# Ledger of designs, part 15: VH-VL binders against Imidazole glycerol phosphate synthase subunit HisH (hisH)

Target 1, 208 residues: Imidazole glycerol phosphate synthase subunit HisH (hisH), of Pelagibacter ubique (q4fnt5)
Amino acid sequence: MNVTIVDYNSGNISSVINSFKEVAKDKVNIEVTSDLNKIRSSDKVVLPGQGSFKSCVDALNAINGLVETLNEFTVTNKKPLLGICVGLQMFADLGYEETETKGLGWISGKVSKIDNQNNKFKLPHIGWNEINIVKESKIFEGIKNKSHMYFVHSYEFIPDDKSVISATTDYSSNIVCSVEKENIFGTQFHPEKSDKLGLKIIENFLNL
Key: E = the ipSAE of ESMFold2; O = the ipSAE of OpenDDE; V2 = 0.75 times the mean of E and O plus 0.25 times the DockQ between their complexes.

## First folded at step 4 (VH-VL)

Design p01 (from o01 with heavy chain E50W; framework fv_olinvacimab; at its last look DockQ between E and O 0.05; V2 from the best seeds 0.00; counts 0 for: pae E 15.4 > 2, placed apart)
Fold by ESMFold2-Fast, scan of step 4:
Structure p01 (fold): chain C 208 residues (1-208), chain A 124 residues (1-124), chain B 107 residues (1-107)
Amino acid sequence: as target 1 above (208 residues)
Amino acid sequence: QMQLVQSGAEVKKPGASVKLSCKASGYTFTSYYMHWVRQAPGQRLEWMGWINPSGGSTNYNEKFKSRVTITVDKSASTAYMELSSLRSEDTAVYYCARDYYDSSGYYPDAFDIWGQGTLVTVSS
Amino acid sequence: NFMLTQPPSVSVSPGKTARITCRGDNIGSKSVHWYQQRPGQAPVLVMYYDSDRPSGIPERFSGSNSGNTATLTISGVEAGDEADYYCQVWDSSSDYVFGTGTKVTVL
């Protein structure tokens, strides 16, 4: 099996690369690239992201043919894709970080700043926090409800259709921290920074 | 060079108020949270509060909330901390400190740049 | 409120290794930062996110964090390392929490 982690020049993805390679070992081939032919021929794709919604969308668009190739892989051919942090957020139609920016539009919704309740909660939402698993998902196999995952974000993805939400976390009100729509998976938290349970999520994705 | 420069030492009587300043230079003032941290002689560091200079939002340690106000002057790249109803136990060195920001856009919630400190002495 | 406890002092001989602990309930689930403070000076960030070094901090400084204990380790200790050291975390309920501090004496 071939799995590609998309390297589109959006921040340091070393933790994602290292965690996926550690879980894959000698059984799964992990490629780190933006090469369109390698993405097209992959069995699964991982879309990480660091920085703002706008900076990541701009970085994807800066590579000629990349968004079209990801749309073909994900929407047309229905192959598994995992978005991490901003990678999850870019599934949205629109993001409001810095400017109003169009996302990939794979899951209808918007990305907006977390309502921190008149500063009762500091932004970013950073550190370990419990997840509430709200629907069955294969990436959560072997993961107990109320398990802790590592977060670092100031913006949240609010899907229009709540049926895509697979997990939430409580920081202000309920914050969406995982989505699933057919072959499309995303986590707001960082499985690559979430110790053994995060590695289990990576393992579950690779076993899809 | 990134730097925080604080106002000079203050001597106050119990019941008075004190307002300290912290001037930032060498970076974009509005892009980083500013914190105030104090240290009584021979004691631990104690967090007082933060301000987001962009929007002016604040959060305070419950211990100080009734007496502390943090503000900014964006045009001067300066943060202020005012502490009212001073008591002898408020004698301390007061620091301003910048919330760390790395190149990935994630805040590690560490303080990477500190002011030199301002000694406030409260005595009758 | 969330509390971080450090030993009040650590004595170490030049060239040996100093270990400064920071104890907190389930601190391994948090990111720990460390500050060095020399007498009469402002604190200096020497370690962040458990084990990352800021630019300019020598490799003999390292960190770890698991369970209920985070540790700042200084190998090959030099006289200039003599200082007070403070750990610090962010907690969603308590916001910014500093440890009680450890005085490192190089003898």
Scores: ipSAE 0.005, ipTM 0.455, lowest interface PAE 14.1, mean pLDDT 88
Fold by ESMFold2, look of step 5:
Structure p01 (fold): chain C 208 residues (1-208), chain A 124 residues (1-124), chain B 107 residues (1-107)
Amino acid sequence: as target 1 above (208 residues)
Amino acid sequence: QMQLVQSGAEVKKPGASVKLSCKASGYTFTSYYMHWVRQAPGQRLEWMGWINPSGGSTNYNEKFKSRVTITVDKSASTAYMELSSLRSEDTAVYYCARDYYDSSGYYPDAFDIWGQGTLVTVSS
Amino acid sequence: NFMLTQPPSVSVSPGKTARITCRGDNIGSKSVHWYQQRPGQAPVLVMYYDSDRPSGIPERFSGSNSGNTATLTISGVEAGDEADYYCQVWDSSSDYVFGTGTKVTVL
């Protein structure tokens, strides 16, 4: 099986690479690339993202044919894709971090700054927090409700269709921290930084 | 045992306001959206709005948006719904209802725990 | 303005099968939930996401959803199944929409 972690120059993805390779061992081939042919031929794709919504979208667009290839892989061919942090956020139609920016549009919705209740809650939301698993989920198999995951973000994805939400976290309100729609999976938290339970989520994704 | 216990029946005159309460027990109040749904005598159920108790964000049915306010008291595990400028057509049983949750997931568009209902009668 | 229409009533003999329909334009693209409401009581969730049963609901309750019609099926109907039944969806333009309701009478 071939799994590609998309390397599109959007920050340091070393933790993602290391965690996926540790879980995959000799059973799954992990490619780290932006090569369009490698992405097309993959069985699964991981879309990481660090930094701002705008910087990640700009970085994707800077690679000719990458967005079209990801759209073909994900929307047309219905192959499994996992978005991590800003990778999840880019599923939206629009993001408002820094400026209004068009996302990938795979899951209708928007990305907006977390409402911190007039500074009652600090931004970014940093550290370990509980997740509330809210529907049957392929990637949360063997993960108990209220498990702790690692977060670092100031913006949240607000989907139009609430049925795609697979988990929330309580920081100021119930913030969407995971979505699952058919072949499209996303986490706002970083499974690669969430110790044993994060590695279990990666394992579940690789075993789809 | 999970339950929602609502305040008692109310009789109001047209133009008045009513504030109903819904006290949750047996689960973590702030982890699930709370909804308000009403039912006029012999009629279908009608959704009024929801609140996320964790952050206080709300969403209202456009029909009621100018007259309804949903709030929470997190320390009392209690949701409230206030309906103002009452009309005779507002005579109904008002329910609070929690988002559905079971061991396979959390379903914010279905409701598994309902309060017993509060009759509000708007007369004369 | 998403609308859900149900037949006003369904009569069924004990031990037979009741089928309660819920019609909406392209309802097959939505997740349908079903509630049972006995007289003077709060609704009880009996089916969600078209065909999934909440814990404690007997297997004789089943559901389906395709095209313009969702159906709640109750096989082996008992006197205790006599109630009003409502379908419900979430719709991005109309939020939470309940059907017109169906009174099931066991004769």
Scores: ipSAE 0.005, ipTM 0.463, lowest interface PAE 15.4, mean pLDDT 89
Fold by OpenDDE, look of step 5:
Structure p01 (fold): chain C 208 residues (1-208), chain A 124 residues (1-124), chain B 107 residues (1-107)
Amino acid sequence: as target 1 above (208 residues)
Amino acid sequence: QMQLVQSGAEVKKPGASVKLSCKASGYTFTSYYMHWVRQAPGQRLEWMGWINPSGGSTNYNEKFKSRVTITVDKSASTAYMELSSLRSEDTAVYYCARDYYDSSGYYPDAFDIWGQGTLVTVSS
Amino acid sequence: NFMLTQPPSVSVSPGKTARITCRGDNIGSKSVHWYQQRPGQAPVLVMYYDSDRPSGIPERFSGSNSGNTATLTISGVEAGDEADYYCQVWDSSSDYVFGTGTKVTVL
């Protein structure tokens, strides 16, 4: 089993790398790279993302052939992919952080700033929060409803098709924190920062 | 036996700093988040912050964010909490507490193991 | 911002049932945990996720949570149950929040 964590200069992804390696141990080979051939030959891909929607998309586009390779992997070949935080957000058609930016378009929808109700709620949303599992998900095996996950974000993914939503969290409003569409998985929260349950989610993905 | 053993009582003057220790034993130190919770005399428990011993990430109660620092020494399986700019209202028993993991495979983020507590007295 | 309110005290005779309430706005949508604190001791987790008991906690302890009230129930109260009890939740506005505490006295 080969799993690639895509390193495309999307911020500090060391915590993601460390958590995945910890879970994988010697059972799964973890590769951290932007090498197109390695991505193509991988069994699974992890797409992390820190920073703004625009910066992450720009970073993807800065690597010649990377978006096309990811499309081939995810859309054409339908291999498992996990997006984390901005990685999830990039699934959208459009993002509105900084400026209107075209996403990957894998899941129809948009990324918009969380309505904090005139500063009633602090942005970014930082810390532990309960997730509401609203749909059975392969990566939520063994995860109890109302489990806490760790969040760091100011924007939310709003899918057009609500059926892709697997979990939500209550912050200002009921915001999407996890999606599942066929071979595509996404978490707004950071499983790598969510202790044992986060590691369990990572394990579930690696065992798909 | 899993346990947390904290450092001894402290007496400080206003404006000073205090650094408390919490030594873990009987379990894998890096596998569980460590919290600090305090309790003023006759008052309710008050959460201060947590640290992930594995990577060192922290989260603090906004009330203490400017004055509290939580750290770990993985080699010693010890967590630390430093509180600066002490004031009289900081007089309290300070606890370290481990997150709970249920054997059924879920993590409620409750606190299942507590240190014995450390009294910090702040007086002029 | 988020607050948990408990009655200051509950008195109960040995062998009877004590009920400790914890009130909060829509607390039923949250996971509530309970701690027992005997005089001069550290808190002990006695209930988590509303109604789950940690290993070693007697079946006499049970929990429920709905609407705006969570309840810790202690059946067949013993002298050793005399303690302060605290409920606890996580809230997006306040992070980890503890209740005001209830002193249970065994008469």
Scores: ipSAE 0.012, ipTM 0.535, lowest interface PAE 9.3, mean pLDDT 92
ESMFold2 (binder alone), look of step 5: mean pLDDT 92; pTM 0.945

Design p02 (from o01 with heavy chain E50W N59Y; framework fv_olinvacimab)
Fold by ESMFold2-Fast, scan of step 4:
Structure p02 (fold): chain C 208 residues (1-208), chain A 124 residues (1-124), chain B 107 residues (1-107)
Amino acid sequence: as target 1 above (208 residues)
Amino acid sequence: QMQLVQSGAEVKKPGASVKLSCKASGYTFTSYYMHWVRQAPGQRLEWMGWINPSGGSTYYNEKFKSRVTITVDKSASTAYMELSSLRSEDTAVYYCARDYYDSSGYYPDAFDIWGQGTLVTVSS
Amino acid sequence: NFMLTQPPSVSVSPGKTARITCRGDNIGSKSVHWYQQRPGQAPVLVMYYDSDRPSGIPERFSGSNSGNTATLTISGVEAGDEADYYCQVWDSSSDYVFGTGTKVTVL
């Protein structure tokens, strides 16, 4: 099995790479690239992201043919894709961080700043927090409700169709922290920074 | 090496204002929230408010909100707390304290580095 | 208004174990931090996130948090452990809340 972690100059993805390689061992080949042919031929794709919604979307669009190739992989051919942090956020139609920016549009919704209730809650939402699993999801197999995952974000993805939400977390409000729509999976938290339970989520994705 | 050094003791009359300073060294000042906490003689620690030194945003305990102002001077790596309309009940040791941060980037809302404290006495 | 209640004092003999409790409604759902304060000194963080120990704090210090009670445990107590101890949490309605404090006396 071949799995590609898309490297589109979105910041430091070393922890994502190292975690996937640790879980994959000799059973799964992990490629780190933006090569369009490698992505097309992959069995699964991981879309990480670090930085603002706009900076990541711009970086993705800066590589000729990359968005079209990801759309073909994910929407047309319906192969498994996992978005991490901003990677999940880019599934949205629109993001409002700094400017109104169009996302990938794979899951209708918007990315907006967490309402921190007039500074009562600190931003970013950073550190360990519990997840509330609200529907069955393959990536949560073996993960107990109220498990702790690591977060670092100031913006949240609010999907229009609530049926895609697989988990939420409680910080100033119920924040969507995981989505699942057919072959499309995303986490707002960082499984690569969430210790053994985060590695279990990675393992579950690789076992899809 | 990381430390917070506070200004010296103050004696004020009721109705006056006091402005205390807290100078940070040994870490990146703008990367951590700074809090102010006070302790009246023989009493518990009481949180007053925080400032994010990067953007200057603040949040205050409702009890002090009308009288407290927290500011920073980023170039001097110094935080300030001004408390106005002083009452005898404001007699306390005032501490600045840094939000906890470890090498993992984790912030557990704890205070890992504290200033030495500044005694403010409100009476003549 | 969220409240944290600690016993006013705990007495312990050298080499024995001291247990300092911090009681709060559903405190087990919160992250509890503990501070040691010696006379005339600033507080020192000795335990964070219920049971994690900061660098430089001896292994004799441990913590737990469940239900309505968090506990700081000091095993093999030494004279230098004599101090006031405060628990602390963050609460969405009360912000940063400190306990009433416990004076640990080593006899």
Scores: ipSAE 0.006, ipTM 0.492, lowest interface PAE 11.5, mean pLDDT 89

Design p05 (from p01 with heavy chain S31G S54N G55S S57G; framework fv_olinvacimab)
Fold by ESMFold2-Fast, scan of step 4:
Structure p05 (fold): chain C 208 residues (1-208), chain A 124 residues (1-124), chain B 107 residues (1-107)
Amino acid sequence: as target 1 above (208 residues)
Amino acid sequence: QMQLVQSGAEVKKPGASVKLSCKASGYTFTGYYMHWVRQAPGQRLEWMGWINPNSGGTNYNEKFKSRVTITVDKSASTAYMELSSLRSEDTAVYYCARDYYDSSGYYPDAFDIWGQGTLVTVSS
Amino acid sequence: NFMLTQPPSVSVSPGKTARITCRGDNIGSKSVHWYQQRPGQAPVLVMYYDSDRPSGIPERFSGSNSGNTATLTISGVEAGDEADYYCQVWDSSSDYVFGTGTKVTVL
């Protein structure tokens, strides 16, 4: 089995690469590339991201044919895809970080700045925080409710359809931190920075 | 270097409660889940519950849920397990154990460091 | 409730290979860990994540996990390997599940 981590020049993804290779060992082939043919032929795809919503969407769009290929993989062919942090956010129709920017539109919704209640809460939301698992999800097999995951973000994804929400976290408000819609999975937290439990989420995704 | 040291043996009458301690040293106490596992004489290992020392969050085996309480004292790097309404079948060695952590990576739900065990005898 | 079944005992001669099985429905989809327990002592982790060895565990210990059976293999068995061995998994419905245990006797 082949799994591609999309390298679209969105910043340092070495932690994601190292974590996936550690979990995969010799059982799964992990490729790091933006090659369209390799993405099309993959069994699963991982979409990481570092930076703002706008910078990551712009980076995806800068590679000719990449968004089209990801749409074919995910929407048309219904193959498993995991979005991490900004990767999850880019599932949205629209993001408001810096400018109004069109996302991938795979899960209807918008990405907006966390309401920090007149600075009662600090932004970014950074550090370890508990997740509240609100429904069964394949990527949470073996993950206990109230497990701690590592977060670093100032913006949140607000899906229009709440049924896609698999986990939330409490920070100034109830923040969506994981979604699942058919073959599409996303985490706002960084499983590659969430120690043992984060590696278990990666393992669960690879075992789909 | 890394170790878990448990409190000494206890003898209790049926209906009493017992509270056992488990003191951690040599690692960051709040970084790892702590579990309690028991073993009755000649029987298999049986998981009782865990606590996240950072948050105080707990999860218990359904079999023990009505009688077991796990707590921590972060400042003392100590976990506690209290079992109430003791019965003769609660006679067992009780272990605390750390959820696996290794500098090279993390693995799901293995117990890499164990306390020496505390024998609890319930008799009249 | 998820259950893990082990043979109650395995007898092996010094220098030969002992194989301890752990049976569970679709156990190959789970990460299996193995513990060695000598009389009067706490368990010791000897294998994790199906086939990885903790520091200090001899290379003669190996593991596998596929389908409905996980196996702990001890090659070149020594007298000091005589102990009870337990497999263990995590299951979303049953939490932490230990096997029934296997007493390994080295004769």
Scores: ipSAE 0.006, ipTM 0.449, lowest interface PAE 14.8, mean pLDDT 88

Design p06 (framework fv_olinvacimab)
Fold by ESMFold2-Fast, scan of step 4:
Structure p06 (fold): chain C 208 residues (1-208), chain A 123 residues (1-123), chain B 107 residues (1-107)
Amino acid sequence: as target 1 above (208 residues)
Amino acid sequence: QMQLVQSGAEVKKPGASVKLSCKASGYTFTSYYMHWVRQAPGQRLEWMGWINPSGGSTNYNEKFKSRVTITVDKSASTAYMELSSLRSEDTAVYYCAREGYSSGWYEDAFDIWGQGTLVTVSS
Amino acid sequence: NFMLTQPPSVSVSPGKTARITCRGDNIGSKSVHWYQQRPGQAPVLVMYYDSDRPSGIPERFSGSNSGNTATLTISGVEAGDEADYYCQVWDSSSDYVFGTGTKVTVL
């Protein structure tokens, strides 16, 4: 099995790389690349992201053919893809961080700043918080409801179709923290920073 | 087989609103973004906005943002564009166009176009 | 606010080569699409992703894109190629942007 973590120059993804390699060991080949042929031939793809929605979208677009290849992999061929943090957010039609920016549009919805209740809650939403699993999902197999995951974000993905939501977290309101639509998976939290339970989520994704 | 069919010509007075329709057939309506583009007589193509028919998300050209609204009726496979506070400068042919291969692909080309609807704004 | 500039007109004799340019800041980093529009008709996609041809578009149509200039090239020009041509890109700030258009006249 070959799995590609897309390296599109979106900042430091070393924790994602290290966690996936730790889980994969010798059973799964983890490649870190933006090579289009390697992405096309992969069994699964991971789309991480660090930085703003706009900076990550711009970085994807800066690599000729990359967005087209990811769309072919994900939408046309329906192979498994996991988006992490900004990677999940880029599934949206539109993001409002810094400037109004068009996303991948794989899951209809918008990315907006978390409503922090007139500064009653601090942004970013940072640290460990409980997840509420709202539907059965293969990536949550063996994960108990109300498990703690690590968060660091100021923006949230608001899908138009609530049936894609697999988990929420309670902070200033119920914030969407995981989505699942057929072969498309995303987490707002960082499984690579969520200790043993985060590694279990990575393992579940690799076992799809 | 795949086509976009637009509503007929409109004549409006300044200050009125106009709502145009674009009916899709021969493909999965909710899988592709729908765009609206206009062209004033003898002028260039000008992008107005898009809608993702699957969820109704929209984005508009800043020039039109205060006056334009794009909507869809998924059961009828029809997109609509409403433009308000019409001026004589809004006299143009208005096109709907499908973007790309499947919904969510940005940077994709407009591969299917409607026939165009002439809107004339005169006093 | 991203802008694409094309020459307003290009004249070419039958059988010769027409070149239509599209200039934009660092356009070589973007995917360029080209549309043909005949009088009284809707635009038709003739080139996408810089150099790919849709089904039904003859091999004499080709494209390139580098630096600040994208080019649509029509070799062995025929009378039926007389039309307006528009380039187009997606830009993260401006969304979709069309060029100013070029009228190709076949002499």
Scores: ipSAE 0.006, ipTM 0.482, lowest interface PAE 14.4, mean pLDDT 88

Design p10 (from p01 with light chain K30Y; framework fv_olinvacimab)
Fold by ESMFold2-Fast, scan of step 4:
Structure p10 (fold): chain C 208 residues (1-208), chain A 124 residues (1-124), chain B 107 residues (1-107)
Amino acid sequence: as target 1 above (208 residues)
Amino acid sequence: QMQLVQSGAEVKKPGASVKLSCKASGYTFTSYYMHWVRQAPGQRLEWMGWINPSGGSTNYNEKFKSRVTITVDKSASTAYMELSSLRSEDTAVYYCARDYYDSSGYYPDAFDIWGQGTLVTVSS
Amino acid sequence: NFMLTQPPSVSVSPGKTARITCRGDNIGSYSVHWYQQRPGQAPVLVMYYDSDRPSGIPERFSGSNSGNTATLTISGVEAGDEADYYCQVWDSSSDYVFGTGTKVTVL
């Protein structure tokens, strides 16, 4: 099986690459590339993101044909895709970090700044926090409710259709931290930084 | 100027349906969610549902979910709300309203621009 | 079931301070927005995120939110402030929740 981690110059994705290779070992071929033909021929795709919503969307758009290829893979051919952190956020129609920026539009919704209640809570939301699994999800198989995952973010994805929400976390408000819509999966937390439980999520995705 | 202009007053009999319109101007229609909120005479504001004009997705208050449908016509920058199986207790002023947005961010849980309201009277 | 309760009415003399409360369990953990509705008119957003003012809203409007009570404060009250006022929050299970409303009478 071939799985591509999209390398679109979104910042340092070394932890994502290392964690996927650790879980895959010799059973799954992990490629790190922005090559359009390689992405099209993959069985699964991982869309990591680091930095602001705008910087990541701009980086995707800077590679000619990449967004179109990802749309073909995900929306037209309905192959499995996992978005991590800003990768999840880019599923939205619009993001408001720095400036209004159009996202991929794969899951209708907006990305807005976490309401920190006039500085009662610090941003970013950084560190270990509990997830509340609110519906059955393939990537949470074998993961207990209230498990701890690692977060580092100041913005949140608010999907229009709450039925796509698979997990939330509590930080100043009820924050969406995982979504599942058909073949599309995303986590706001970083499974690659979430120890053994994060690796289990990666394993579950690879076993789809 | 940014504004929402709603259709005129309606008088309906019980069991009928009503479809109200809300035309947006002065901003990018697809960049903001559109909500519908009603207010019966002398009563509180009551949220009915919203639509994302970009993708067409909707969410409805459970109280209205079986009877309400919200749609958009992007080319006309117009949102619609249809309420079916009307009862006398549906007599109310119906407002459309968009989500709050300022230059520092998007605040999807507040409403900054409201239509003027449409009175719907349900009587036999 | 999540509810926001406001006093039905508040009377205030011109030039004095009106305080409109919005009570809800742990409301201090929510962001509270406030709307002014003058007779025969649509609501107008006058306060958002507890204490931030929209453009065009005078500085005499201020807000606070802690514990079980959020408050909209109007100092130097003018006749034009006579209106119904509604608080509002978003809750993950109840979506958009409006308060019961407060009629402010300036006399």
Scores: ipSAE 0.007, ipTM 0.486, lowest interface PAE 14.2, mean pLDDT 87

Design p12 (from p01 with heavy chain S54Y G55S S57R; framework fv_olinvacimab)
Fold by ESMFold2-Fast, scan of step 4:
Structure p12 (fold): chain C 208 residues (1-208), chain A 124 residues (1-124), chain B 107 residues (1-107)
Amino acid sequence: as target 1 above (208 residues)
Amino acid sequence: QMQLVQSGAEVKKPGASVKLSCKASGYTFTSYYMHWVRQAPGQRLEWMGWINPYSGRTNYNEKFKSRVTITVDKSASTAYMELSSLRSEDTAVYYCARDYYDSSGYYPDAFDIWGQGTLVTVSS
Amino acid sequence: NFMLTQPPSVSVSPGKTARITCRGDNIGSKSVHWYQQRPGQAPVLVMYYDSDRPSGIPERFSGSNSGNTATLTISGVEAGDEADYYCQVWDSSSDYVFGTGTKVTVL
């Protein structure tokens, strides 16, 4: 089985690469590339993201044919895709970080700055925090409610359809931290930074 | 020492409400979820609900949802469970319990620290 | 509603092995925790996440979980092991579910 981690020049993804290779070992081939043909032929795709919503969307669009290829993989062919951090955020229709920017539009919704209640809560939301699993999810198989995951973000994805939400986390409000829509999975937290429970989420995705 | 100390035994008539307390000590109260679990005489353990003491968020077992309310007093490191419209079948020992947590930060949903239990007797 | 079924009782002689089963649909895909409860006392966690032992629990306690059955195994049984034992899982639709309980008698 072939799994591609999309390298679109959007920050350091070495932790993602190392974690996926650690879980995959000899059983799954992990490719790190933006090659369109490799993405098309993959069994699964991982879309990481570091930086702002705008910078990541711009980076995806800078590679000719990449967004079209991801749309074909995910929407047309319905193959499994995992978005991590900004990767999850880019599923949205629109993001408001820095400027209003059009996202991938795979899950209707918007990405907005976390309401920190007039500085009552610090931004970014950084460190370990509990997840509240609100519906059955394939990537949470064997992961218990209130498990701790690692977060570092100032913006949140607010989907229009609440049925796609698989987990939330308590901070300044109930922040969406995981979504699942058919073959599309996303986490606001970083499984690659969440130690053995994060590795279990990666394992669950690879075993889909 | 990490400890949960519960309020004393209660005797109530059918239709009344009861409010039990659970005082935590020896750990950071807001860092761990608090659960309430009951056990009728000679019966199995039955989960009732939880509260996140940091946020105040709750979740309840469907069976009790219309009658149970769990709250916290952060300043007193105390959780409360109020059960209304009491029936004879609510006679049970009620426990508070916290999620298991060690320095690794794993193993949520396992209850490592339990209160001593509070007997609630409902009789006409 | 998800349900966990345990045998009502298990009898075992001192020094022998007791096996307590917990049956649930596809329970092998869940993490199982086990509690020991002596009469008049609160439950004590003796096994978590299928096969991990909490600090202070003797090595003679072990666990397994696969398919539709989880098992708590107590080798070299001692009189002090006589108690009720409950399995417990988290289920996405049913939340926290406890087993029906097993009374272990050491004869």
Scores: ipSAE 0.006, ipTM 0.449, lowest interface PAE 15.1, mean pLDDT 87

